# Ledger of designs, part 16: VH-VL binders against Rho GTPase-activating protein 6 (ARHGAP6)

Target 1, 202 residues: Rho GTPase-activating protein 6 (ARHGAP6), of Homo sapiens (Human) (o43182r401to602)
Amino acid sequence: LSLNPIYRQVPRLVDSCCQHLEKHGLQTVGIFRVGSSKKRVRQLREEFDRGIDVSLEEEHSVHDVAALLKEFLRDMPDPLLTRELYTAFINTLLLEPEEQLGTLQLLIYLLPPCNCDTLHRLLQFLSIVARHADDNISKDGQEVTGNKMTSLNLATIFGPNLLHKQKSSDKEFSVQSSARAEESTAIIAVVQKMIENYEALF
Key: E = the ipSAE of ESMFold2; O = the ipSAE of OpenDDE; V2 = 0.75 times the mean of E and O plus 0.25 times the DockQ between their complexes.

## First folded at step 7 (VH-VL; framework fv_guselkumab)

Design s59 (from t7 with heavy chain I50Y)
Fold by ESMFold2-Fast, scan of step 7:
Structure s59 (fold): chain C 202 residues (1-202), chain A 122 residues (1-122), chain B 111 residues (1-111)
Amino acid sequence: as target 1 above (202 residues)
Amino acid sequence: EVQLVQSGAEVKKPGESLKISCKGSGYSFTNYWIGWVRQMPGKGLEWMGYIYPGDSYTRYSPSFQGQVTISADKSISTAYLQWSSLKASDTAMYYCARTPYDEYSSYWFDYWGQGTLVTVSS
Amino acid sequence: QSVLTQPPSVSGAPGQRVTISCTGSSSNIGAGYDVHWYQQLPGTAPKLLIYGNSNRPSGVPDRFSGSKSGTSASLAITGLQSEDEADYYCQSYDSSLSAYVFGGGTKLTVL
């Protein structure tokens, strides 16, 4: 599906997945990094794609919902950060540190409204996940296990799905190259910076 | 071509430490998982854990949690499996294997190292 | 013994069809997790044979096919050849163990 730039909206799937994972997934070790059921993910994706009123409940696996979100972002007709702005986003790494955030904010402003709103929702969610990475002791004295997903871990997962020159086929055997690694490193660094500095970007 | 080359066979005594290696070449090392699989003599395959070298994220099978340490040095495209104190029961062939990126984390081992035979005996 | 159960051995004559089963439970194959298959020739490292239930990597002949139904998966080998004599392992993910798991392995003998 092409995003409609005249509407300021977040796709229902994205917001629904983020809400579910914020409610049920913040303490899940291995979130985004362990096995999910491709069959269940495909079924959920088809229901959202057909406009069915899908309610993600507690019984829905955190890992399935996490995979659904990743798949949706990967399969967007144009990546969320757009192919048009690809070079501009990665080139922010060449700027002085004090100029990088201001330039990222400008590039985000140049995104279609629906892409901007969707990125805002996603980065808000990812920043919350990263905030819960480490083990801690709750206010009532209980030990709470962190999810172990740092901003780097999340950028490593989401970066290639948010910004890329070429779209990967979901039915193709995975192929990697040295050139793709070099491109991936820059993309991951940009997305990590966005997650870590979410408050400054919006 | 994609290749995973493991360090040579080891003969150790119980209580000794050991670190074996798995060097990747012919692909982007930081964009693939490296898993470790144990095969005891005459037995089947057991998944021990994996590491994503790009961000050093590691996960262990519950059976191996605390028994071994998995690490990687992405500057030399090498993953490691380490024991602080070996036991006779650690005698096995150890394989490293590459796992491609997948949104479903439906991980499969597409290329395997030749294996490192570790023998622990008194 | 293994969370994914395979017959210890299977045999067939050249040209025949054999099927190797991989029986799981509601926490792995029954939960919808993909099944992958590996071939281990005597004295060698395992080799990926089938991934994602039914996909073949480059270089794997179409004589090898995978399928999945309910809590079980199967590997079918048609037109058996002597070089197919090996150990075969299924692999999936188990949500109750939070681990990737292998079947116990099946020794295929080509008679």
Scores: ipSAE 0.477, ipTM 0.795, lowest interface PAE 2.8, mean pLDDT 88

Design s6 (from t7 with heavy chain T99V)
Fold by ESMFold2-Fast, scan of step 7:
Structure s6 (fold): chain C 202 residues (1-202), chain A 122 residues (1-122), chain B 111 residues (1-111)
Amino acid sequence: as target 1 above (202 residues)
Amino acid sequence: EVQLVQSGAEVKKPGESLKISCKGSGYSFTNYWIGWVRQMPGKGLEWMGIIYPGDSYTRYSPSFQGQVTISADKSISTAYLQWSSLKASDTAMYYCARVPYDEYSSYWFDYWGQGTLVTVSS
Amino acid sequence: QSVLTQPPSVSGAPGQRVTISCTGSSSNIGAGYDVHWYQQLPGTAPKLLIYGNSNRPSGVPDRFSGSKSGTSASLAITGLQSEDEADYYCQSYDSSLSAYVFGGGTKLTVL
């Protein structure tokens, strides 16, 4: 796996996906939500797993690259935020608002170095995506369509993939989807706070 | 038991506003998408858009973007489809349907409401 | 015309097998997007019949099966019954339209 010099121990797939989406995906409506092909994502994941030098170019679908990033985080043997710290992370919501950020910063620094660096890279990326959610006007007066993904929207997608008690091995379409979303309500709130305040956390 | 119950039939004149509803029960409303599908008389199914009530994220078919508004009120487990100004061409059966969350966006409509017939005539 | 093409009608006798095709292109089925199938009995809302190319929801008999190959998908119904008389719709995603799309529908008549 390749390391990012700034973040030291960030998996190549994570950094490559973030770089591609920062270059090509910030104005993409539906990013992380619609339009990916499981077949193409699996093919792309297998190329990374073979250890070949995969270069994510403009020809690669933003939607497929976004799904690849989600899949990688979902499939980590231990979630990025770790099962060990699960209860501590969700319990930050029970603290006074003024204490929450300081406690989150402490918990982040208790993570293994690879997890901490990967989380920093990911939160920086998600913060940039969230800043491009709304429609705006560029320097030259052009109307630029936003990607429509707020910090809440991103936390809704990434929360269940970053923090959970058990990775599901049994696939049931309706029941599994419902159960996964429900167990993530507190997780979503924690991850949203981390996205919105990433500069204070690192 | 999962159920989606839609509001009753509507008869409207061109130019009038309308808001129809879809109430979910028997499942966690905020954890599934709600999709809206139009079926014009004697015609096939057309996807209009979807909403995720948990975060109010909406995605519209390009053909319906700007023509309708999709919203949800999670406190009463109800999704809405709204027109600011109806046209005769809006005459159709409107279905809401539940969509499971899927990591790869392979979305399908697993439970359907009974439909709301909207007739727009002068 | 729909971007997913279905025959307007098919027919069969009780006990026979029928197949309903759903023909797409490189921007939808050919791009690897899943195909789902719905049954609409006269005067009723559609019902999910097959999801994710070949999976059956609870309560759908194994007489119904789905498959996908290349740019096309098919729904097979064996042991036809009179209650199978309905309209059938395929559904997928189209990347060029950025939309979920339905086939035009197939009316199945049981003779």
Scores: ipSAE 0.740, ipTM 0.862, lowest interface PAE 1.3, mean pLDDT 89

Design s60 (from t7 with heavy chain I50W)
Fold by ESMFold2-Fast, scan of step 7:
Structure s60 (fold): chain C 202 residues (1-202), chain A 122 residues (1-122), chain B 111 residues (1-111)
Amino acid sequence: as target 1 above (202 residues)
Amino acid sequence: EVQLVQSGAEVKKPGESLKISCKGSGYSFTNYWIGWVRQMPGKGLEWMGWIYPGDSYTRYSPSFQGQVTISADKSISTAYLQWSSLKASDTAMYYCARTPYDEYSSYWFDYWGQGTLVTVSS
Amino acid sequence: QSVLTQPPSVSGAPGQRVTISCTGSSSNIGAGYDVHWYQQLPGTAPKLLIYGNSNRPSGVPDRFSGSKSGTSASLAITGLQSEDEADYYCQSYDSSLSAYVFGGGTKLTVL
């Protein structure tokens, strides 16, 4: 039995990573920015690629699981938001503010169904992460440290991995830092808006 | 040519505020982390924190959280390290250093500023 | 104390081989995090010498090499020269501290 049929169209790796990070990573300072091991991430990736029913448990590093999710999205043959819609997504920023969300919603529903479902799952997860950015006080009166990842921080990390140009140079692909070039400012703004307004988009 | 140029030496008294700078040139400033590293006289290197200028995301070492403020101004490709109230124990050489993005957080400092000597004495 | 342990000093004669150790724990090097090495000549800023355990930046001679095993890393310098007199620092990431950490530094004296 599936309690959420929509998430069945999401790649297992994406949903598994999001579930793990929602349970174990929401208070991890610098989630998606620090602390992953390249060797452990590659091992987990291979287990998902070959395996069925990979179970991410508490002993799996939050940082490794976060890096695995980023790597998977980066390495998709066509970006999640697609190269075909790149210009359309970027051009929403040229619209009046009151027209931007409606246009984004339409562009999202033009995506292939699996891409749309995957984006919905991802944006829901990222909005939860952003809600836990600030320090909070628990019912016990204890200070709970936030993860310090705002919607802008998350958009900066995920934006270039979700939406990039039709063609990329070998230099850009081999060095991740080139994906964060000044041209990415528009990409980051679009993704930030989607994270902040995901409820209005789906 | 990649270069990080820091502001000049400072001599201050305890309780005074201070803001030192690190100007990057020869590369896309918003695409690299800028870290701050302290070296007390005759001692080793200590990572204080860093900032990603593209989104102003800032992380501090637990030992320096609340003791300093790290910031950046993208319009002039400059990062800053600031104290609201200096102590004699802040006397040290302060380096800024650039870090490229790495997918697996295997970050290293590839270019370093020349250092800013801060002396705090009565 | 420093999280990564280095000997305070090492010495060698010109032409010899010297190694500098960097000893960590299960929360840093033992957890699989990479080790990087920096050279600091007297009166100058540190310079990147080795990154990602064993890679040399452009301009660093092949006399310098890095390795990592278990909870420790090592910097090897062969054909020791007088201009190698410097302080050497290892650096990694510590997951328990959520911080980038340096070793205490090793002063290399060329006899």
Scores: ipSAE 0.206, ipTM 0.710, lowest interface PAE 4.5, mean pLDDT 86

Design s62 (from t7 with heavy chain Y57W)
Fold by ESMFold2-Fast, scan of step 7:
Structure s62 (fold): chain C 202 residues (1-202), chain A 122 residues (1-122), chain B 111 residues (1-111)
Amino acid sequence: as target 1 above (202 residues)
Amino acid sequence: EVQLVQSGAEVKKPGESLKISCKGSGYSFTNYWIGWVRQMPGKGLEWMGIIYPGDSWTRYSPSFQGQVTISADKSISTAYLQWSSLKASDTAMYYCARTPYDEYSSYWFDYWGQGTLVTVSS
Amino acid sequence: QSVLTQPPSVSGAPGQRVTISCTGSSSNIGAGYDVHWYQQLPGTAPKLLIYGNSNRPSGVPDRFSGSKSGTSASLAITGLQSEDEADYYCQSYDSSLSAYVFGGGTKLTVL
């Protein structure tokens, strides 16, 4: 049972980034992929980490805010979907199609409350981004550029950041690389399904 | 050993289609971007575009948007650069190059293919 | 605005120091995007020489160094050798173009 506002348990950085990107980033081609400045992202991250009341303004680069959000999720001590539920989330792909969404909904509600609320906020945002992927004609007949970020593209970026077993090694082995690629494919498929079916999950 | 191997030289006529390839080996192909760079005879380097093979997401230089198509087939670790209709002005050396996936768009091209010479003659 | 500007040529004698400039603008180097440098020997593909403003890949001698200040970057080569005769390109990202941009290239002649 949540009281309004629904997102009270969401980290300020996550909600602030999502709000900024919803206002300024939905038509930005390559959002989450290109254009961020490492120095500016590090500076913003430190301001949030100090507990400063950061106001993300129109002047803040969409690409910097997007990179900040990715970095925050990647660096969580326990992934947002948790290591404990890793196998359960991946195994939803083995279920009959009509049972997959119901099981995902159940697994989401088994998450700690903060994780559940944060995932809710994030998936709502990613669903909105995906809806703006394609070019559209505005009400006055002008072409409006889409951001070109489909649910698959977003799942490819966010999947490994939301669900992983443990941090990667510094060095790559061919055998380890192959095994990791297989697991990444499953994670991406699960996250893509959650983005595409967000309305049914909450 | 990280290696990018490009297809051989091509001699084509204006109006013909062409698809050249760049095969990666010695690394996880889906974890790195592949960029394409043009060098006209006696001229400098021009970035054409980039693809992330894991999901086939592409970005083109404004000068090359609509002029070429970049694609990849991750099952055979190969990226492609394609023209629907070649022009004499497409005569150039074409390089593919690998770029690490990075949060900050500070991409640099760490390994380069040997180049594919494309000659469009009349 | 303008793409990255390099002098078309520089020259030096063996053992000398040369510097190659790369001048950008507020939309690229001035916006804080990193500068990378490539060496292209005659008849070969470019090779990464410096990345992230000042980092050297394995195998690049410390005679090569990079720096960045304001809207410009520089490649310094000390102890010039005949093997250094090549074309050198800087590269960055331009936010106005949403594109990776190369400098025009500098031909280094070692006499």
Scores: ipSAE 0.357, ipTM 0.757, lowest interface PAE 3.8, mean pLDDT 86

Design s9 (from t7 with heavy chain P100S)
Fold by ESMFold2-Fast, scan of step 7:
Structure s9 (fold): chain C 202 residues (1-202), chain A 122 residues (1-122), chain B 111 residues (1-111)
Amino acid sequence: as target 1 above (202 residues)
Amino acid sequence: EVQLVQSGAEVKKPGESLKISCKGSGYSFTNYWIGWVRQMPGKGLEWMGIIYPGDSYTRYSPSFQGQVTISADKSISTAYLQWSSLKASDTAMYYCARTSYDEYSSYWFDYWGQGTLVTVSS
Amino acid sequence: QSVLTQPPSVSGAPGQRVTISCTGSSSNIGAGYDVHWYQQLPGTAPKLLIYGNSNRPSGVPDRFSGSKSGTSASLAITGLQSEDEADYYCQSYDSSLSAYVFGGGTKLTVL
């Protein structure tokens, strides 16, 4: 329940992770898909949960901060996109292409204000990550490595944690990304469209 | 029942190309990584790389980057490991494995194929 | 050499307890990355034995257990049986190599 004064109702953890990764992680190959320390992530999560004024600095591992963001979204009592709107979100894929974005915008507006603001912050961040996927050449001719994470890659990672049909008592489903991903094909397509078109949705 | 079935043994000469396969069944192929692991005769296991078939994202061990290509065709639930030019040092057993994961990108190989023996000699 | 060090061999008698160590460093186990264990019977593919330091997949008997402390992990096998004779591999992630790594393997002989 911590609030971010700058982004109104965005949880401080979410905004802090996005800021850190925007500053330090945009050139990190395998961001969100490389090993992180569960021990260090748990320590950071506990500090945020206790209301400590946590400053994520450059010494904090990009991979740990990436995992912290994923863990936070996984552990939300109701997924960010809400179970109530599950069927409506996946059914947007059955509409004609010209109707899909308008319907997604409507569904986003039906979210609680905190969820809408948090989704906006997250999608903005993910679109920035996706824009840095490809390798680039700097002005002086030096090659700058891209992070290799396209909008599809990010949707496959975040989709299962942003929307799922049921809350399960199954331990495997609750803690294994692979188990949740198995139920998430349609959700991934919806999230990809939201990342690619975030400017039109808000 | 989760099953990974690999293509049969290969005998090749140095300089030849090769593509071996790993077909998954009994699970959602697009939602688990497929890992490739090499075991040289009488030696231990070496991680080569992984692919997520749902988005075709690949990651290679630095030791294998540029030496092999990992790909997948999700329409037939099959992953591939490919060499453009084989060397005698590529002689090994090659395993594919379904790879489970968590939010911390801890990867574990929970179901393994039977292996494909590749022998490269003149 | 491997970045995760296992003894080349261990042995025990039927019914006894053995432990197999997996020694890492500050860039892998010491940094808090999970350890997984695999059993490879002669002539067969490896099989997952332990994941996430201490979890058993369905079908793995409770006489197999995993633990992790500091820069090292251990696989404990109690009530040794002849069918446990196999190679055992630990696996983790190494941040300095940016790679998932296996230990060198330990051959368990049941005498």
Scores: ipSAE 0.686, ipTM 0.858, lowest interface PAE 1.2, mean pLDDT 89

## First folded at step 8 (VH-VL; framework fv_guselkumab)

Design f1 (from s6 with light chain S95D; at its last look DockQ between E and O 0.49; V2 from the best seeds 0.00; counts 0 for: pae E 2.9 > 2)
Fold by OpenDDE, look of step 8:
Structure f1 (fold): chain C 202 residues (1-202), chain A 122 residues (1-122), chain B 111 residues (1-111)
Amino acid sequence: as target 1 above (202 residues)
Amino acid sequence: EVQLVQSGAEVKKPGESLKISCKGSGYSFTNYWIGWVRQMPGKGLEWMGIIYPGDSYTRYSPSFQGQVTISADKSISTAYLQWSSLKASDTAMYYCARVPYDEYSSYWFDYWGQGTLVTVSS
Amino acid sequence: QSVLTQPPSVSGAPGQRVTISCTGSSSNIGAGYDVHWYQQLPGTAPKLLIYGNSNRPSGVPDRFSGSKSGTSASLAITGLQSEDEADYYCQSYDDSLSAYVFGGGTKLTVL
């Protein structure tokens, strides 16, 4: 549902991170789960924020770039799926399975164009990552190590940053109340579904 | 109150298998990593590995990779450390600790178990 | 040898100020990883003392403070008390080892 694939309004940071990780990070075991240097990530963020033409190269740690992407999405003033549509997204889980994807498509279409384009790019990327989760044998007969990042794992990591009502400052990883736990489960389920059905949604 | 309770002291012989446990309470067990730390007698702390109980994703220190197995049962909020074949050099105090989940490598151990003493002697 | 270097021992009299250094390298503290500190009383499990270079968990007195600069970190204890006699460990992450690393520990004796 991208309005115009030629004029995608994807933030440069998001696109750069996804490109870098698609090139260098797909075989990284535990990508997005391994910590990175706050200092290096901060420096990268500042460069992007300053409008510097940052080229993420092989020398840049995939973990730093992964952290940068997560941080950017987390720090959005309005979450990528927007606060306005939060309840609607969550409520898609209450629908019959055959109705869920159609409703998700409609909701995605209601997103601001930039959000929609960004979501499309992100889900495309996450789908690619998920496809590399398992170990495989290359055409040459070599064992290729999977990254172990399934759609569920990725949804667990990204879900709360993409879909939430509370400000990030309140996201103290404090003891989640039972209500918060349920909410988290729903968020993860919705985002997982979007990752798994990315091609059908757009 | 957050608590980690470990299994009792173990006395074993070389070649024997062993599995020790760490039970968490007072918090959402699936939302925090659990780490294992070794302390040999009179020595310092050594990181062994961490596990995320939510999906059992595990990371090992290179020094302990293949030497031990870390696992978790989230249904009973318990993490495990196990050896297939103990060595005398495995004699040490073993601590489990809760590791707050953050997006950065700045993982730290905020709550610790009381430790499990493992003695391996012929 | 520990990747993070600590003095094996420090001592002070009650009421004095003592500092424990933690010296790393460009692959850990210098790489921008945070430093955490733990206190281990004799015969007990370690306890978190400082996290994120300078943050105190609830229950840790103000007389404990942490700092980080360059490739090194420091734990400062003011108003030294007899109960502070313990082993202290710094902890960080090392890129070259892909591992969380502890210092060798410092035994603090209160004279």
Scores: ipSAE 0.419, ipTM 0.793, lowest interface PAE 1.6, mean pLDDT 91
Fold by ESMFold2, look of step 8:
Structure f1 (fold): chain C 202 residues (1-202), chain A 122 residues (1-122), chain B 111 residues (1-111)
Amino acid sequence: as target 1 above (202 residues)
Amino acid sequence: EVQLVQSGAEVKKPGESLKISCKGSGYSFTNYWIGWVRQMPGKGLEWMGIIYPGDSYTRYSPSFQGQVTISADKSISTAYLQWSSLKASDTAMYYCARVPYDEYSSYWFDYWGQGTLVTVSS
Amino acid sequence: QSVLTQPPSVSGAPGQRVTISCTGSSSNIGAGYDVHWYQQLPGTAPKLLIYGNSNRPSGVPDRFSGSKSGTSASLAITGLQSEDEADYYCQSYDDSLSAYVFGGGTKLTVL
């Protein structure tokens, strides 16, 4: 059984996915929005759930790893930002703009320590992905294709996975995947602000 | 009740521009993709591209990249398909269809518009 | 030339069972991507018939069923009726193309 650092812990699945995507996925157009294999994702998830120290390597598809990260965050028993703080996070949008970041930082420090550390790792990663959205010229003069995933695009994907209230009945929709589409614009706006201002929050 | 209502049939000449529309109702327009599908006369279905109106993210089939523009105006729950310069080979039926958001991106087209017939002749 | 291969046509008598195949490869169905099916009646828009390999949306009769194995999928129609005469398309996702792909379509004729 491995020893944890005295004061910092993120789930190995989250850290492993972020590391893999930072290494292999920053130039992948449409990362988090291109098809993945449900079969391979479920197999990887099962390996992590069994406590196996899964090593994500170059042969693992960045799209499968992206889906695994999303699935893990969605399936947490309590969302990463917690149901308890849902209303508080949403209500930061009602504050004057100059007060929003400071209040958001305080709410983040009210999270359980593991949640706070995990959020820190995730936002660091998402801010890096967003920085690579646009095409660019590298230091060596080579053209570098951007991934086309802006902070808004990432918040649209991750917002509902990180912050939601008690689930509504699926009766409004007959398809399970569509049930999460009801989550509000406010959730996306909060998460977008966190991605864009990551360094000020931690 | 979910509905996708497309703009009416169009008759155009080569070189003309065109923008056709797809208006969604009965659901949260910004929480579902809208896909565009071409069907040439007597032929099968071809995926052209998709847009997520919530953030305007678009993706095109390689076969259609650079030939069309997909856009949306979420304030009126409407998606668009447009050409800057039509060709006779663009003569086809064009469908919009709704795509549920999916974590694995195993997307399917759950509701379809009635289609817009575009005829381009010289 | 479609990435997903369907027979151009199939036929059956009323009350019979017919099967429409959809053959892919290791980069689509074989990679674990779901197969979806659409029915297109003459002169109408396509309609979702089966999603996620075997799920029926509300309003689709249980005489329509789907399955997937290996790199192929099948749509089965039992109790064939004259109203089933239509074109049928399978659809999946392909890793190598980074694209959604439809089969070439199958014309079902009820004899």
Scores: ipSAE 0.453, ipTM 0.778, lowest interface PAE 2.9, mean pLDDT 86
ESMFold2 (binder alone), look of step 8: mean pLDDT 93; pTM 0.948

